# Designs tried in a protein design chat: VHH binders against o26223. Part 231

Target 1, 191 residues: o26223
Amino acid sequence: MKLLWTSQHIKVTVHIDGKVSKMDVLEAIKTRRSIRKYQDREVPEELIDKILDAAMCGPSAVDERPWHFIVVRNREMLEKIPEVHPYGAMVKDAPVAIIVCCDSSLEKIPGFWVQDCSIASQNILLAAHSLGLGAVWTGVYPLEDRVEGIRRLFSIPEHVIPFSVIPLGYPAENPGTRDLFDPDRIHLEKW

## First folded at step 16 (VHH)

Design P149 (framework vhh_7aqx_2)
Fold by ESMFold2-Fast, scan of step 16:
Formats: structure tokens, C-alpha cells, sequence
Structure P149 (fold): chain B 191 residues (1-191), chain A 119 residues (1-119)
């Protein structure tokens, strides 16, 4: 099956807990958690469009912007992901997943596509969180068997490399927040 | 002509073992990932296990992990499902499947072999 992203850009007002609000950037970064349990509730296409817009706004080495995205809503396809990704069991229960890919034909500087796709993946996680959704980054690259399994499952061409699979949904768990600040990892003036 | 044929099914007592084989012909065996699926009466076909074309990775359904082992023998164009510690809940028709890079759904399927686990 060949799945295509819609090119629609839709303006929408997001309501969080009955209010119109926006999450502060620092708050979003500090409170984002990996979410692996989802409500039985569809994610509107407009929210996916906003998330993908944010994904494409990341910095990219020499502005190569090599990312492509596959949006997967088909239940049968989502159920097949755990067959090729052993830690992707939660994808089966998600209403939607985004596969972040690198189109190697767009690469201008060797190897930096990994950083580019990492930035896109993190922006997906942060944008989802800011919109009231939960998501988790499940790793594909550089694990050869996962890369080839996902490639075959979604008919991805040989010049395109699947990087991550990110299931998304309205969260059905609340793991709370963490305080990860460690001053022992900060060195002043010299190591 | 491409063919997949299961063998090794049958009746077995709970706690026992069976080894299923899938013999293949008509394609380049080393190029394909191989999987086992099963289907109980009135249920949908469910994934059991998979081995990649390289043989380096195997994946299993949670219900069979630790009890079943998938393997392949490229010299014999055959792959296997070793089923240990069988439970009555493992009773189903077992299907072998093969897919290449070209994708989903699985390119080739066998006809199925019945496994019945009695108490």
C-alpha cells in the first residue's frame, strides 16, 4: 500500500480543557513525555497538518531539508508494524502514525540527514504535545533489519531511508513530568 | 510457478512440541522475509513470527514469545516454526508467508496446516 500526505493547510483554533490556549515553549520541552497508550479517538487531519508544518520548520544542514513523511491511518497497516519493529507494539493501538524518511537525492552534505531527521522527529513530538496529543519516537535507523522491514512494508523506494515511526493519539496515560537538570554536566570555561 | 507448502501439523497433547516446515519453490529464497500466521475458527488471521532475509532478526507475537522459534535454511529453501510448550489456545490453521521488498500484503502464502492441541 502507498500512502500519501495531504498538501492541505487548514487554519483551526485548538481548544485545550475547554479553553483557547497555547503552551509556552519551555513548558512544552520540559513536560513532553513519551506516550504509548491512546484513547479510542480520531486525530483530526488539521492537527496532523499542523504537526507536519512544524516538522518541516527545523534547521537543516546547508538547508537540504531531505525529509519526507508517510501518514498511516490504515488499521491493517498499523497492525503490521510490530512484525518488523519489536518495540513498536504500541503503534497497533494508535489512531495514526507518522514515518519520518530521508530522500537521499535531496542530501547535499553526507551524513547530516540523520541530524535533519532527528530534528524533524523531535519537532513532531513537541508539536503533538503542544496540541494536546501524545506521541513516542520509535527508532528505525540505523538498525538494518528495521530499516528494510519498514521500507518493504510501506513500499519505500531504495533511495529513501525510513528514520523513525511516531505513533500519535490523544493520551490515555499521564506519566507526569521529570526534572532532569544535572549541574555536574556543565563545565565553566574549560572541561 | 511460485509455491509455499506447509507441513508438520497434526494433533499434539498440551505441553508437547511440533515443528512446522514451509518448503518454497519458484523464487530466490535468500531475498525474502518469512513469516508464520495462524487462524482459529471465527477469528482473524494473526501474526505469529517473522525472520528477516538476512536471518539476523526474528520477531514474535507476545502470546508465543519464549515458546516458539522461527528459523530458515537457505540451502534447503525451507523455513521452520519450532513450537514448544503448546497450549490448547495454540489450536489453529498455521500459514506460512513470504514477502520481498515490493511490500504489503505478503507476496506469497501457503495453503495452511492444521495444528490441534488437546488437553
Amino acid sequence: as target 1 above (191 residues)
Amino acid sequence: QVQLQESGGGLVQAGGSLRLSCTTSGFTFSRYDFSWFRQAPGEEREFVGRITYSGRSTYYADSVKGRFTISRDNAKNTFYLQMNSLKTEDTAVYYCAADEYEGWPYDYWGQGTQVTVSS
Scores: ipSAE 0.000, ipTM 0.120, lowest interface PAE 20.0, mean pLDDT 83

Design P15 (framework vhh_7nfr_2)
Fold by ESMFold2-Fast, scan of step 16:
Structure P15 (fold): chain B 191 residues (1-191), chain A 120 residues (1-120)
Amino acid sequence: as target 1 above (191 residues)
Amino acid sequence: QVQLQESGGGLVQPGGSLRLSCAASGFTFSRYDMSWVRQAPGEGREWVSRITYSGRSTNYADSVKGRFTIARDNVKNTLYLLMDSLKSDDTAVYYCAKDAYELGYYFDYWGQGTQVTVSS
């Protein structure tokens, strides 16, 4: 249960069945957009915890779950990310960023950690969106300069590979949603 | 549809200067980061410099910092590389590259290249 205080009345956002009013999965997938402009507002730790819980619920090859996460809130550290990631300029303006990493010692099947960390990254984006936040996936792996730069900046050990940097915050832009359904890309029974 | 056309290469003596240009067409130039990438004879491609879509931020390879300047003109849809204090090691074919937006070094379109030769 959430109690929302606005002016002189209280809003309770619970359905008759006891569920909080939420975006369903299909709506979240279809309406999520990359968000690169953020309000100057703190993201509560409980929301970050929910997002990371969702990230760890992704499937992984042979259930290897090789992911580790670094939560960055320190302004000086966020400001250094664009120095090692040229397309991470928006990270400087985000209240928080999550770095998705692979612990290679947890890898059971060679190479599948990339798919595993991609799933974790997408779950972060979807969970953030469902909670009213905006986020964007900025690529690190497989770009060697970015991998090494992020590793050094955050003291990431040699056996751990930084995969993505995901800044997030309350959105300060609304790019709108896209209708991307293209029936010409669907082939029934054969090509 | 997308076209990138480099010009301005040539033969120059060590310590000399050249200005490379890249004329862009077929896309909204002002929405994409742009890079210069070079390839010396018998070697792989080396990223040289990047400029953000707005022109507000630039980045350089350590080998060219302080000698090269990347610039863009979003009205003329043109990318520039101003090369000062040229060294023999700068001899290469220089390519204009359009960023694929979200991948950085992954480029979806390249120009034909322009040859820069630094020799006495």
Scores: ipSAE 0.000, ipTM 0.146, lowest interface PAE 14.1, mean pLDDT 84
Fold by OpenDDE, second read of step 17:
Structure P15 (fold): chain B 191 residues (1-191), chain A 120 residues (1-120)
Amino acid sequence: as target 1 above (191 residues)
Amino acid sequence: QVQLQESGGGLVQPGGSLRLSCAASGFTFSRYDMSWVRQAPGEGREWVSRITYSGRSTNYADSVKGRFTIARDNVKNTLYLLMDSLKSDDTAVYYCAKDAYELGYYFDYWGQGTQVTVSS
């Protein structure tokens, strides 16, 4: 593996010997961090496709798969998201964002859609990380102001509930890794 | 075997234009994003431009934005770089690079490169 540096300090990794070095699932989970700073670099469509594929591979209640995804690349729209999502300031700096939504008409059991969309959102984060991207989960649901804001902004139908906004991009920060293991949070057999 | 062959480089005056081509073979060209990278004398290799596999999206380094245009023909398995308003700082060997993000790499293959020299 060779690392190439661009004049813009973009890290480029080149494969020389055909050896595929993939991040294993535990590594992806353990090393994932919320990334809120992004390079001025577009995310390839192939990566978005892979991320969305991963997002749709999670389990859902009785296999209801209620999720929909809005892929936002339009600069004007990205810049408007912070107006309705105060804690989504970083979205305006991302080359792309994925809005995870629930189509309530697809629900088979009421209420489980939150779990379903959470799983999808987490898979987006993990997939992005494994592919060399940075992302952050910005919560929309259950905050009514954010839900309505995103709904209006993207003309989302009433039966569809925006759940999360996930900006993605090549990371322009490295927050490092954390050891979050806490044995005090583990209870054996009983609390 | 993956092969990338760049062409179209040459000597040009400042303000001039060049069109680079990259002939690709040995892989399904239409399934991969492609990039141009360049290496100036004494400098590291830098990313110049990227185009998605479908050709729908393009991205450029700030240094070339507004001057260069990346394009592709998936029927001909060819990548292009249209370079306008060339500057002396654009002098470099230009390489066509195959995307390899699915493998955990930025790029896995590039060609031999084509020399671009911008000089008065």
Scores: ipSAE 0.000, ipTM 0.251, lowest interface PAE 11.7, mean pLDDT 87

Design P150 (framework vhh_7aqx_2)
Fold by ESMFold2-Fast, scan of step 16:
Structure P150 (fold): chain B 191 residues (1-191), chain A 121 residues (1-121)
Amino acid sequence: as target 1 above (191 residues)
Amino acid sequence: QVQLQESGGGLVQAGGSLRLSCTTSGFTFSRYDFSWFRQAPGEEREFVGRITYSGRSTYYADSVKGRFTISRDNAKNTFYLQMNSLKTEDTAVYYCAADSSEFGPSEYNYWGQGTQVTVSS
């Protein structure tokens, strides 16, 4: 069973196949890297649907789940993103991008939507990595010019705040691994 | 701990060339994307150019395409902006910035102190 896009959200049951992701959670977290170069290959809708399902599984303050997602595949629209996002030049080369948004009408506790959308954005990055894709988080909020620019480009209503733009695709680069463990940042019992 | 230091600015005649350098310390140079920005008096800071950590991709503002070239030297922990065919409109303080590939350039930038470039006539 394949997922079909009928509106702004999935209307059919997700078909789950665990065979494409053989990374455990720690491996996925430790080996994920920002990827800005993509192969000229289409990303199947099935994989996007799995990524968005994972994005919506994050914890949310008082279960407000204020996130909405715009999936952009149109080349002309992807090419316009760099006009309003100075660091979004790589988006024009991506086969698809996800715009993470907050619907403020769903917000129950002021300010926690930022954490909610950060969690959703990170889950997108991890899910993409686990499925063999590469992605990068490009920041929109809280930079007012980018928020307004993205809102205009995608006809986002005033009560909805664009948070991040995440281009993704099959990676055309392999930056290797990270060694970031720093025991000096761990304090036992007290500061 | 993390430091970026620009050098190579100065006074130059229109049509001339300058090469800016940004020397870095306090992080693993090869893991970072590097960018140049500039700010003219009374104007907002604007993007000039970027080079990815792999060195395979470069991006430029339309106003400098074909005239400026960004490059990096991992062995020297230094990256550069070669500025050719300079115009009076290029007069600005030029800043170098480093960004981890984690959150993107807008989320986590280190900045240098800036170096003045003045293009006369």
Scores: ipSAE 0.000, ipTM 0.132, lowest interface PAE 16.0, mean pLDDT 82

Design P151 (framework vhh_7aqx_2)
Fold by ESMFold2-Fast, scan of step 16:
Structure P151 (fold): chain B 191 residues (1-191), chain A 122 residues (1-122)
Amino acid sequence: as target 1 above (191 residues)
Amino acid sequence: QVQLQESGGGLVQAGGSLRLSCTTSGFTFSRYDFSWFRQAPGEEREFVGRITYSGRSTYYADSVKGRFTISRDNAKNTFYLQMNSLKTEDTAVYYCAADAFESYIPDSYDYWGQGTQVTVSS
């Protein structure tokens, strides 16, 4: 059985190659950091597609899934984001940004689109991290000046609400690991 | 406008002590975790210590455990790094930083001070 021998050889190679980093879900959650410095290197479309697939897999209130995404790669457009988002200066230096939006016509239960878009935004951050990229969540909603600035810049219709701008790229910084487990924030049975 | 400003750096002999302060403005101090980082010439910025917003938990890099203590004073909008038993390898520019809880304030991100020089002589 050459096929069985080949399979065993492949398994031995994987076992010997202990340098293959396997990031499980808990490791991804615990090691993700906000990244604001990026390499001058393009992000492949395939990775953006995987990130957006993960974003759409989040739970959604009454399964309304109101999210829409704008993928921005145009340098001129990325350079204009800091003009309407004062804390988004790093976006101009990123190779790509994703704008998470809510289509209010898809909303089935009032107000839960904020949770839905928050979940989508976090999935983008985790998926990017798991794929070796860095990203940061820059807030748009609920600041009306930023909402209208981003809407105007990207020709977003009035019934669509821009929620967050997430620049991403290959990381050019390593802020170090965080161990955030705080048992003082856990209450058993009662407050 | 958010600002963080370090003070208390300077020259000290090995075995000595220094206390760094980070004074903050432009945000609600009591809702932020605070950290100290340092950067030696030609090196990456290294984590030193952190205190949670509650003040109940502190975390330190292995290189400084038992020698450095981080604390906070919410009434003064200031947090501190008490550095004891200083070594020549502690020589660096020290930066303070404020960590926002992203899911609570989506538009918040890490804020940094300008840095303060600490030089430890032998």
Scores: ipSAE 0.000, ipTM 0.093, lowest interface PAE 19.2, mean pLDDT 81
Fold by OpenDDE, second read of step 17:
Structure P151 (fold): chain B 191 residues (1-191), chain A 122 residues (1-122)
Amino acid sequence: as target 1 above (191 residues)
Amino acid sequence: QVQLQESGGGLVQAGGSLRLSCTTSGFTFSRYDFSWFRQAPGEEREFVGRITYSGRSTYYADSVKGRFTISRDNAKNTFYLQMNSLKTEDTAVYYCAADAFESYIPDSYDYWGQGTQVTVSS
């Protein structure tokens, strides 16, 4: 069975009361793209709050909720991130970045924190997109050089593991739409 | 029972100041965004301003920007509208409104006050 997916860029409207029109969840998922170019425009604190709220709404193993978030707006710090995270070159151009971390002391079951923090990171991306922002997931864990680099840069304690760096901003690019549906990846009842 | 009650309205001279309060009960105050609206006679209700549940963000209509300030006191379950440099065109019934952060819908509010009259004389 071959399905056609149509993805369109959706204009997000900010209302007079500061609220933002929300996307349907499927629309947000389908139309989200990694954004690596940003406008010279500040991201309102309210949007960051909503994004972080969304980040904390995902499930976690036995509800362990091991995540912590560092919100970085300091220009000097943003510019330093690429020094320890080569794939994070775009972070220096973003008005804000969120660093998703795991507090290992909150783990109830070892190892599931990766899934928990992944869910949180994805929710950040989706929420950002639904609010008219662009973002990209730059992986930190499990690369030890990046983990340690971010740890030192932000004085993260040893029991806390930096997982991802997510720059955010109003998008200054439009990568366009894509259809990633592949029916060949779907198996019915058996492989 | 949910209740929003405005107070502090009255008569004031142009150029004067007035502080409105909205006292709330029946819901978790810290989880709500709060807004002020106003309606002048013969006109449509218009947005005045909003403060987010965290108190970190505020939004104002252009007509009141720089003159009005919204704040909140979680300990008192009360939020405020400080109105400075009042003009005759600010005369209206002022309403407070609440909308839950979790159920965020643009241009939608869960609860409303009954309103308080503000009259600005020349």
Scores: ipSAE 0.103, ipTM 0.585, lowest interface PAE 2.1, mean pLDDT 90

Design P152 (framework vhh_7aqx_2)
Fold by ESMFold2-Fast, scan of step 16:
Structure P152 (fold): chain B 191 residues (1-191), chain A 119 residues (1-119)
Amino acid sequence: as target 1 above (191 residues)
Amino acid sequence: QVQLQESGGGLVQAGGSLRLSCTTSGFTFSRYDFSWFRQAPGEEREFVGRITYKGGSTYYADSVKGRFTISRDNAKNTFYLQMNSLKTEDTAVYYCARDAFEKYGYDYWGQGTQVTVSS
């Protein structure tokens, strides 16, 4: 895959039989998969900046936008994450991880920061996929032991809550597309 | 067709040992990570430990580190939880689970096996 920037769009190109195709939003949503195996290849800082720009563009309750992000590239620190986050075993094999945090001092409506940080996390996954990268969302909040473990490991202040850890890199696996449409979960006019 | 089934639970005195097994069928066992969870009466489900598909890397909850050991036998499509130095606080229904490759999620679970540790 190749990455092309235009004034208002990110274009991801794929060569198929000499043809060039672009991934649109619906295709990105439908083909995104959790990627836990990464190539031994660094992710350029410019791509991380683009991903974080996209993360901050999500809707937020009363526009509170409480998210903060920690970008972790240090191998020693990445290797310590699985010690405090049992669900983050794959993080040690990633070239970079993003920790999504909530600054509680920015919260305007109690409890909605969880939704705000979920939106930011999903935007990171979609943006990464659109740029030819793979990523996976590993949950931190609301598990108190993981919240405190990540807080201490990265010197996160008490008023800031670590929400998710998202390792990312160039994918070294290609999981198949899933068909998850379930019409039984759609109700017309009434339950 | 995917199935996970726990065995080996029961009643044991504090300080004793038990070994739980999770036998599986309907998929290629060697390609998946597996975890043990437990749930005590009136409490939330708690992570106990995990074993990865490659090389058998293991991860444990702080409450069980040094006392519990997870292992796997790819030839038998089975993974185990060896529980040593049991405490009354370890009393729970223990569940085995297969990693779903999404978030921290698991797609298949066993029905659970009761472990009761008496004082």
Scores: ipSAE 0.000, ipTM 0.140, lowest interface PAE 14.5, mean pLDDT 83

Design P153 (framework vhh_7aqx_2)
Fold by ESMFold2-Fast, scan of step 16:
Structure P153 (fold): chain B 191 residues (1-191), chain A 120 residues (1-120)
Amino acid sequence: as target 1 above (191 residues)
Amino acid sequence: QVQLQESGGGLVQAGGSLRLSCTTSGFTFSRYDFSWFRQAPGEEREFVGRITYKGGSTYYADSVKGRFTISRDNAKNTFYLQMNSLKTEDTAVYYCAADYSEPWGTYDYWGQGTQVTVSS
């Protein structure tokens, strides 16, 4: 068994040099698309480690950083996710998924963990895209049946809340980019 | 105004077929992914099938694989659900939905639903 994390360090099988990403931040934000079709190709542990590092770098209300992550690579477990998540049919075809969770014992200000976990989820999507992977955010919280279904499936304790399930892999589809800029949503000085 | 309108529902005998249509307006059809969902009385809304915009990749719930086919016609701003070998368990209100992404399991736009009733 390989340990992905110790209390202090990540165990990395292969070092990835700084030639991996050629995408600037604005390009990554503007060209990221939800990817639901994946190649039959393993995602290296080093890339998952980079993505999780990026996830933890988001701003957090009063620096509470309540996020925890479950990395799921087991095919049988991935195939069970659609049974408890109606919008998660694509997850069973992904080589890996990340479940973003909130440890409520780490919460310092009530309710802001939702924003914290949203930030972590978005950073996962952007980091994956910047590394040549595709991913999609499938919602869990605040839908109680999905929260309890995912909790039961992955043995998540009661004080931890599953927030999102993010399958990822090398993309097997190429959605075009969208032009989403809408100047009617920008108000100068006042509404 | 953005709208999605289902049609093609109705009463059908077990083993029969129906084709549902979802006609859309008010957005650029070719840039959206489309899905079908269904909801039986007293039950949660469940995913049925999805088609992506660029590659036309399709995804199905295991309960309908091999029986249902989703397709799209970008020229007509319409997408379809072809339902074959219908079972009494397929009785539900069927909803069409359009989305760009799925934050928190939500969709950008929904239709009002169309009833499908499968008799024994």
Scores: ipSAE 0.000, ipTM 0.226, lowest interface PAE 13.2, mean pLDDT 83

Design P154 (framework vhh_7aqx_2)
Fold by OpenDDE, second read of step 17:
Structure P154 (fold): chain B 191 residues (1-191), chain A 122 residues (1-122)
Amino acid sequence: as target 1 above (191 residues)
Amino acid sequence: QVQLQESGGGLVQAGGSLRLSCTTSGFTFSRYDFSWFRQAPGEEREFVGRITYKGGSTYYADSVKGRFTISRDNAKNTFYLQMNSLKTEDTAVYYCAADADELYGPSAYDYWGQGTQVTVSS
C-alpha cells in the first residue's frame, strides 16, 4: 500500500541511548552534525540496510543512478584508509564505513554523477542521523591522490570512481546544534 | 482504518515471563517493520526492539538483549514480544508500532498502538 501524500513530514525513529526520538525531515537536516568519534559498539546490519536504501532513493540525472556502495567492516581495511586519506583519521575508529562510488559506465549525461553521488552521500548522513548514528562525509573525489589511494586499496575498477568515504557509528561526541541560517545569502528576484 | 492493538500485558513477578501481542489491521502487514517501545512513569518512551519485514531481522535495546524476542506472524497480522527474565525495571506501558519502509515517499509515518501495562513486582 503506497502511503498517501499527506502534509505530514517524514518521521524517523531515532534510537539514542535507547530513548525514542522522532525526527521529521527538517529536524534531521537541521540537527545533523559531523560525528568523528564513535562508541565501541557495532552497527546492526539492519541499520546499514536502511541507510543504503535511503542512499539509493535520491534523484539522479535522467535516473542514471550511477552509484555503488562498498560497505567496510574489516578492521584492517578501516585502519588502512587513513593512509591514503589524510583527513579520514576517524575512519579507523568507526565500526563501519561506506564508500560511495560512481560507475562511469552508467552515466547518461557526463558530469552529473558528482551531483548524484553527493545526493546519495548526503542521504547516508541524514539517514544515519535519523537512526541514532553519527557519520561524517570525507571527500575523496576530486582529489586524485585520494581517488587512486582508495581505488588501489579496495581494488576498484578503472571505470568506477570512488567519491566519498563515510564512517558511521554510534556517536561518542555531541557537537551540539547550530543555526546556519543566514538571511544575507538570500536574494529576492535578483542579486 | 489502521489499527494496532496490544494485548497480553499484566502483573508478573520478577524472573517471570510475559508475551505481548500486537494485532494489526488496515494495512499490508507483510510490508511493514514492527517495533516495540515502552514508557515508564516519568520517563521518556524508549525503544525495545524491532523486526523487519525484509528477512525478519531483529535487533534490540541493550537493556533487553538476550531476554526479549520479537517475532511476527504474517498470516495473523500479528507480531509479538516475548519477555523472559523480567525485571522490576521492565515495568512500563508497552507500545507496538508499525513503520513503512518507504523513505523515498513524500511522507512516512508510524502507526501506534494504545499501549498495554506491564508491571513486574519484586
Scores: ipSAE 0.006, ipTM 0.287, lowest interface PAE 9.9, mean pLDDT 88
Fold by ESMFold2-Fast, scan of step 16:
Structure P154 (fold): chain B 191 residues (1-191), chain A 122 residues (1-122)
Amino acid sequence: as target 1 above (191 residues)
Amino acid sequence: QVQLQESGGGLVQAGGSLRLSCTTSGFTFSRYDFSWFRQAPGEEREFVGRITYKGGSTYYADSVKGRFTISRDNAKNTFYLQMNSLKTEDTAVYYCAADADELYGPSAYDYWGQGTQVTVSS
């Protein structure tokens, strides 16, 4: 017997003689890897929408939610990113990139926008991974030349700060899982 | 303690070749991706090339593609940048860097060397 279920964003198939499941939260966190090689294959808009939905679900200091996102699919624009972002050579080979930005006019508490945009960036990576895509976070803020280079390239207003550039696509590499748990970094009751 | 040390820099004539080495200690070499970066005076640090820990896949900046080759020797805990057809614009301090995939974002890399000067004369 085969049962087919559809939730908000995913299709799940269940078999009596077996099971096919999506990645759970802990599995997604533990198996996500930075992916820098992508198949020459477009990412559907529906998947990008799901990823951005997930990005906006992160906690935000005093619920200021200062993030804005630029979705870049234009090949000529993707090819120009390495000119202003030296660590972003792989971006030109990706089918799409998301630029995470802070709109400073939405900031309610000074300085926490960096944490807000970090959380949004990580949610993008986890959501992409859970949907069978690969992505990597390339840093923009706080490097002034990269911030201004990305701002100029994408016509970003002065009150908006580009934070990260995240290329994504279907992975063309499969790095192994890492075991990063270090109990010596856990202190009980006090340092 | 984790350490990365560059060697092999120096003065070369345009059109010449130079090989940089990065010797590492204090971590499991085979589990890390390795990259080369460079910085010319008054400019930001620029990515040059990267080699992955799994499968030895390589990536290069467009400015050096076809001229530079990155390689690694896991038995010697060392990785290399072979620079051919050098141009005066390649003049910079060259840095080696190590990162595991998990440490790439939001940081650029988790460990850096002190840098080695490469000067290309006309």
Scores: ipSAE 0.000, ipTM 0.228, lowest interface PAE 13.0, mean pLDDT 82

Design P155 (framework vhh_7aqx_2)
Fold by ESMFold2-Fast, scan of step 16:
Structure P155 (fold): chain B 191 residues (1-191), chain A 121 residues (1-121)
Amino acid sequence: as target 1 above (191 residues)
Amino acid sequence: QVQLQESGGGLVQAGGSLRLSCTTSGFTFSRYDFSWFRQAPGEEREFVGRITYKGGSTYYADSVKGRFTISRDNAKNTFYLQMNSLKTEDTAVYYCAADAYEWSGPTYEYWGQGTQVTVSS
């Protein structure tokens, strides 16, 4: 009997209903859904720290890593986000939200900060899902009214651009499975 | 199949009030956010107000804050725009819209045909 067993998958630990579940990377990517309904239950600081660590591990153009994050737990502040973001209604019901920002002073190559902050936002969504949480990306940039509204609400300086608002919490909905594979969008060798 | 229909438009004097209604059919009303837009002659269509599927979250354009109130009645599959302290600048065709709670952002899936509101001096 060989006791040397090598895992063929990267596994992450997910906490669901007090049980520890393991989810591989492909499973996490394929089963992540936008979650807009949250349990009335606080998210531990340790989980937020893990999510932000994952957010900062994304690739960035010329390694500029221009992202900054605002963690919002204050109920009054969360309740004000929907006033400046018409698609952010769920934020007021979330126990916590993360605002992904770009510090333009850290930008090394013009325009790539959008891709950098998109990668950070997606990593937040995947990390949250892998930890048993639900989250949704609400768009801020490039809508100037939302950018300015969020900037004013959180005292964000002019050289910093708010990119996305991501509420998260323990999910209170299960939207079910999506089958999104479309072979008509795959072209071999040429268009 | 899906329909939104505005009612309650008309002619009103400046300083007056008017209540618009949007009746809906062909979808599950409680699952949708609802908005009002308006379009004055020669202008782009502008956002007026929005109410989310979770009643209690409302948003308004700066030009109407404090004067207009949006509300919904899930039992009647209807939502409303209460317009108070009307100004001549509020003269426009008013449209109701429904948006599924999706990643589409500012995309509205269903629109009414519009109802004319004319505010005379």
Scores: ipSAE 0.000, ipTM 0.109, lowest interface PAE 15.1, mean pLDDT 83

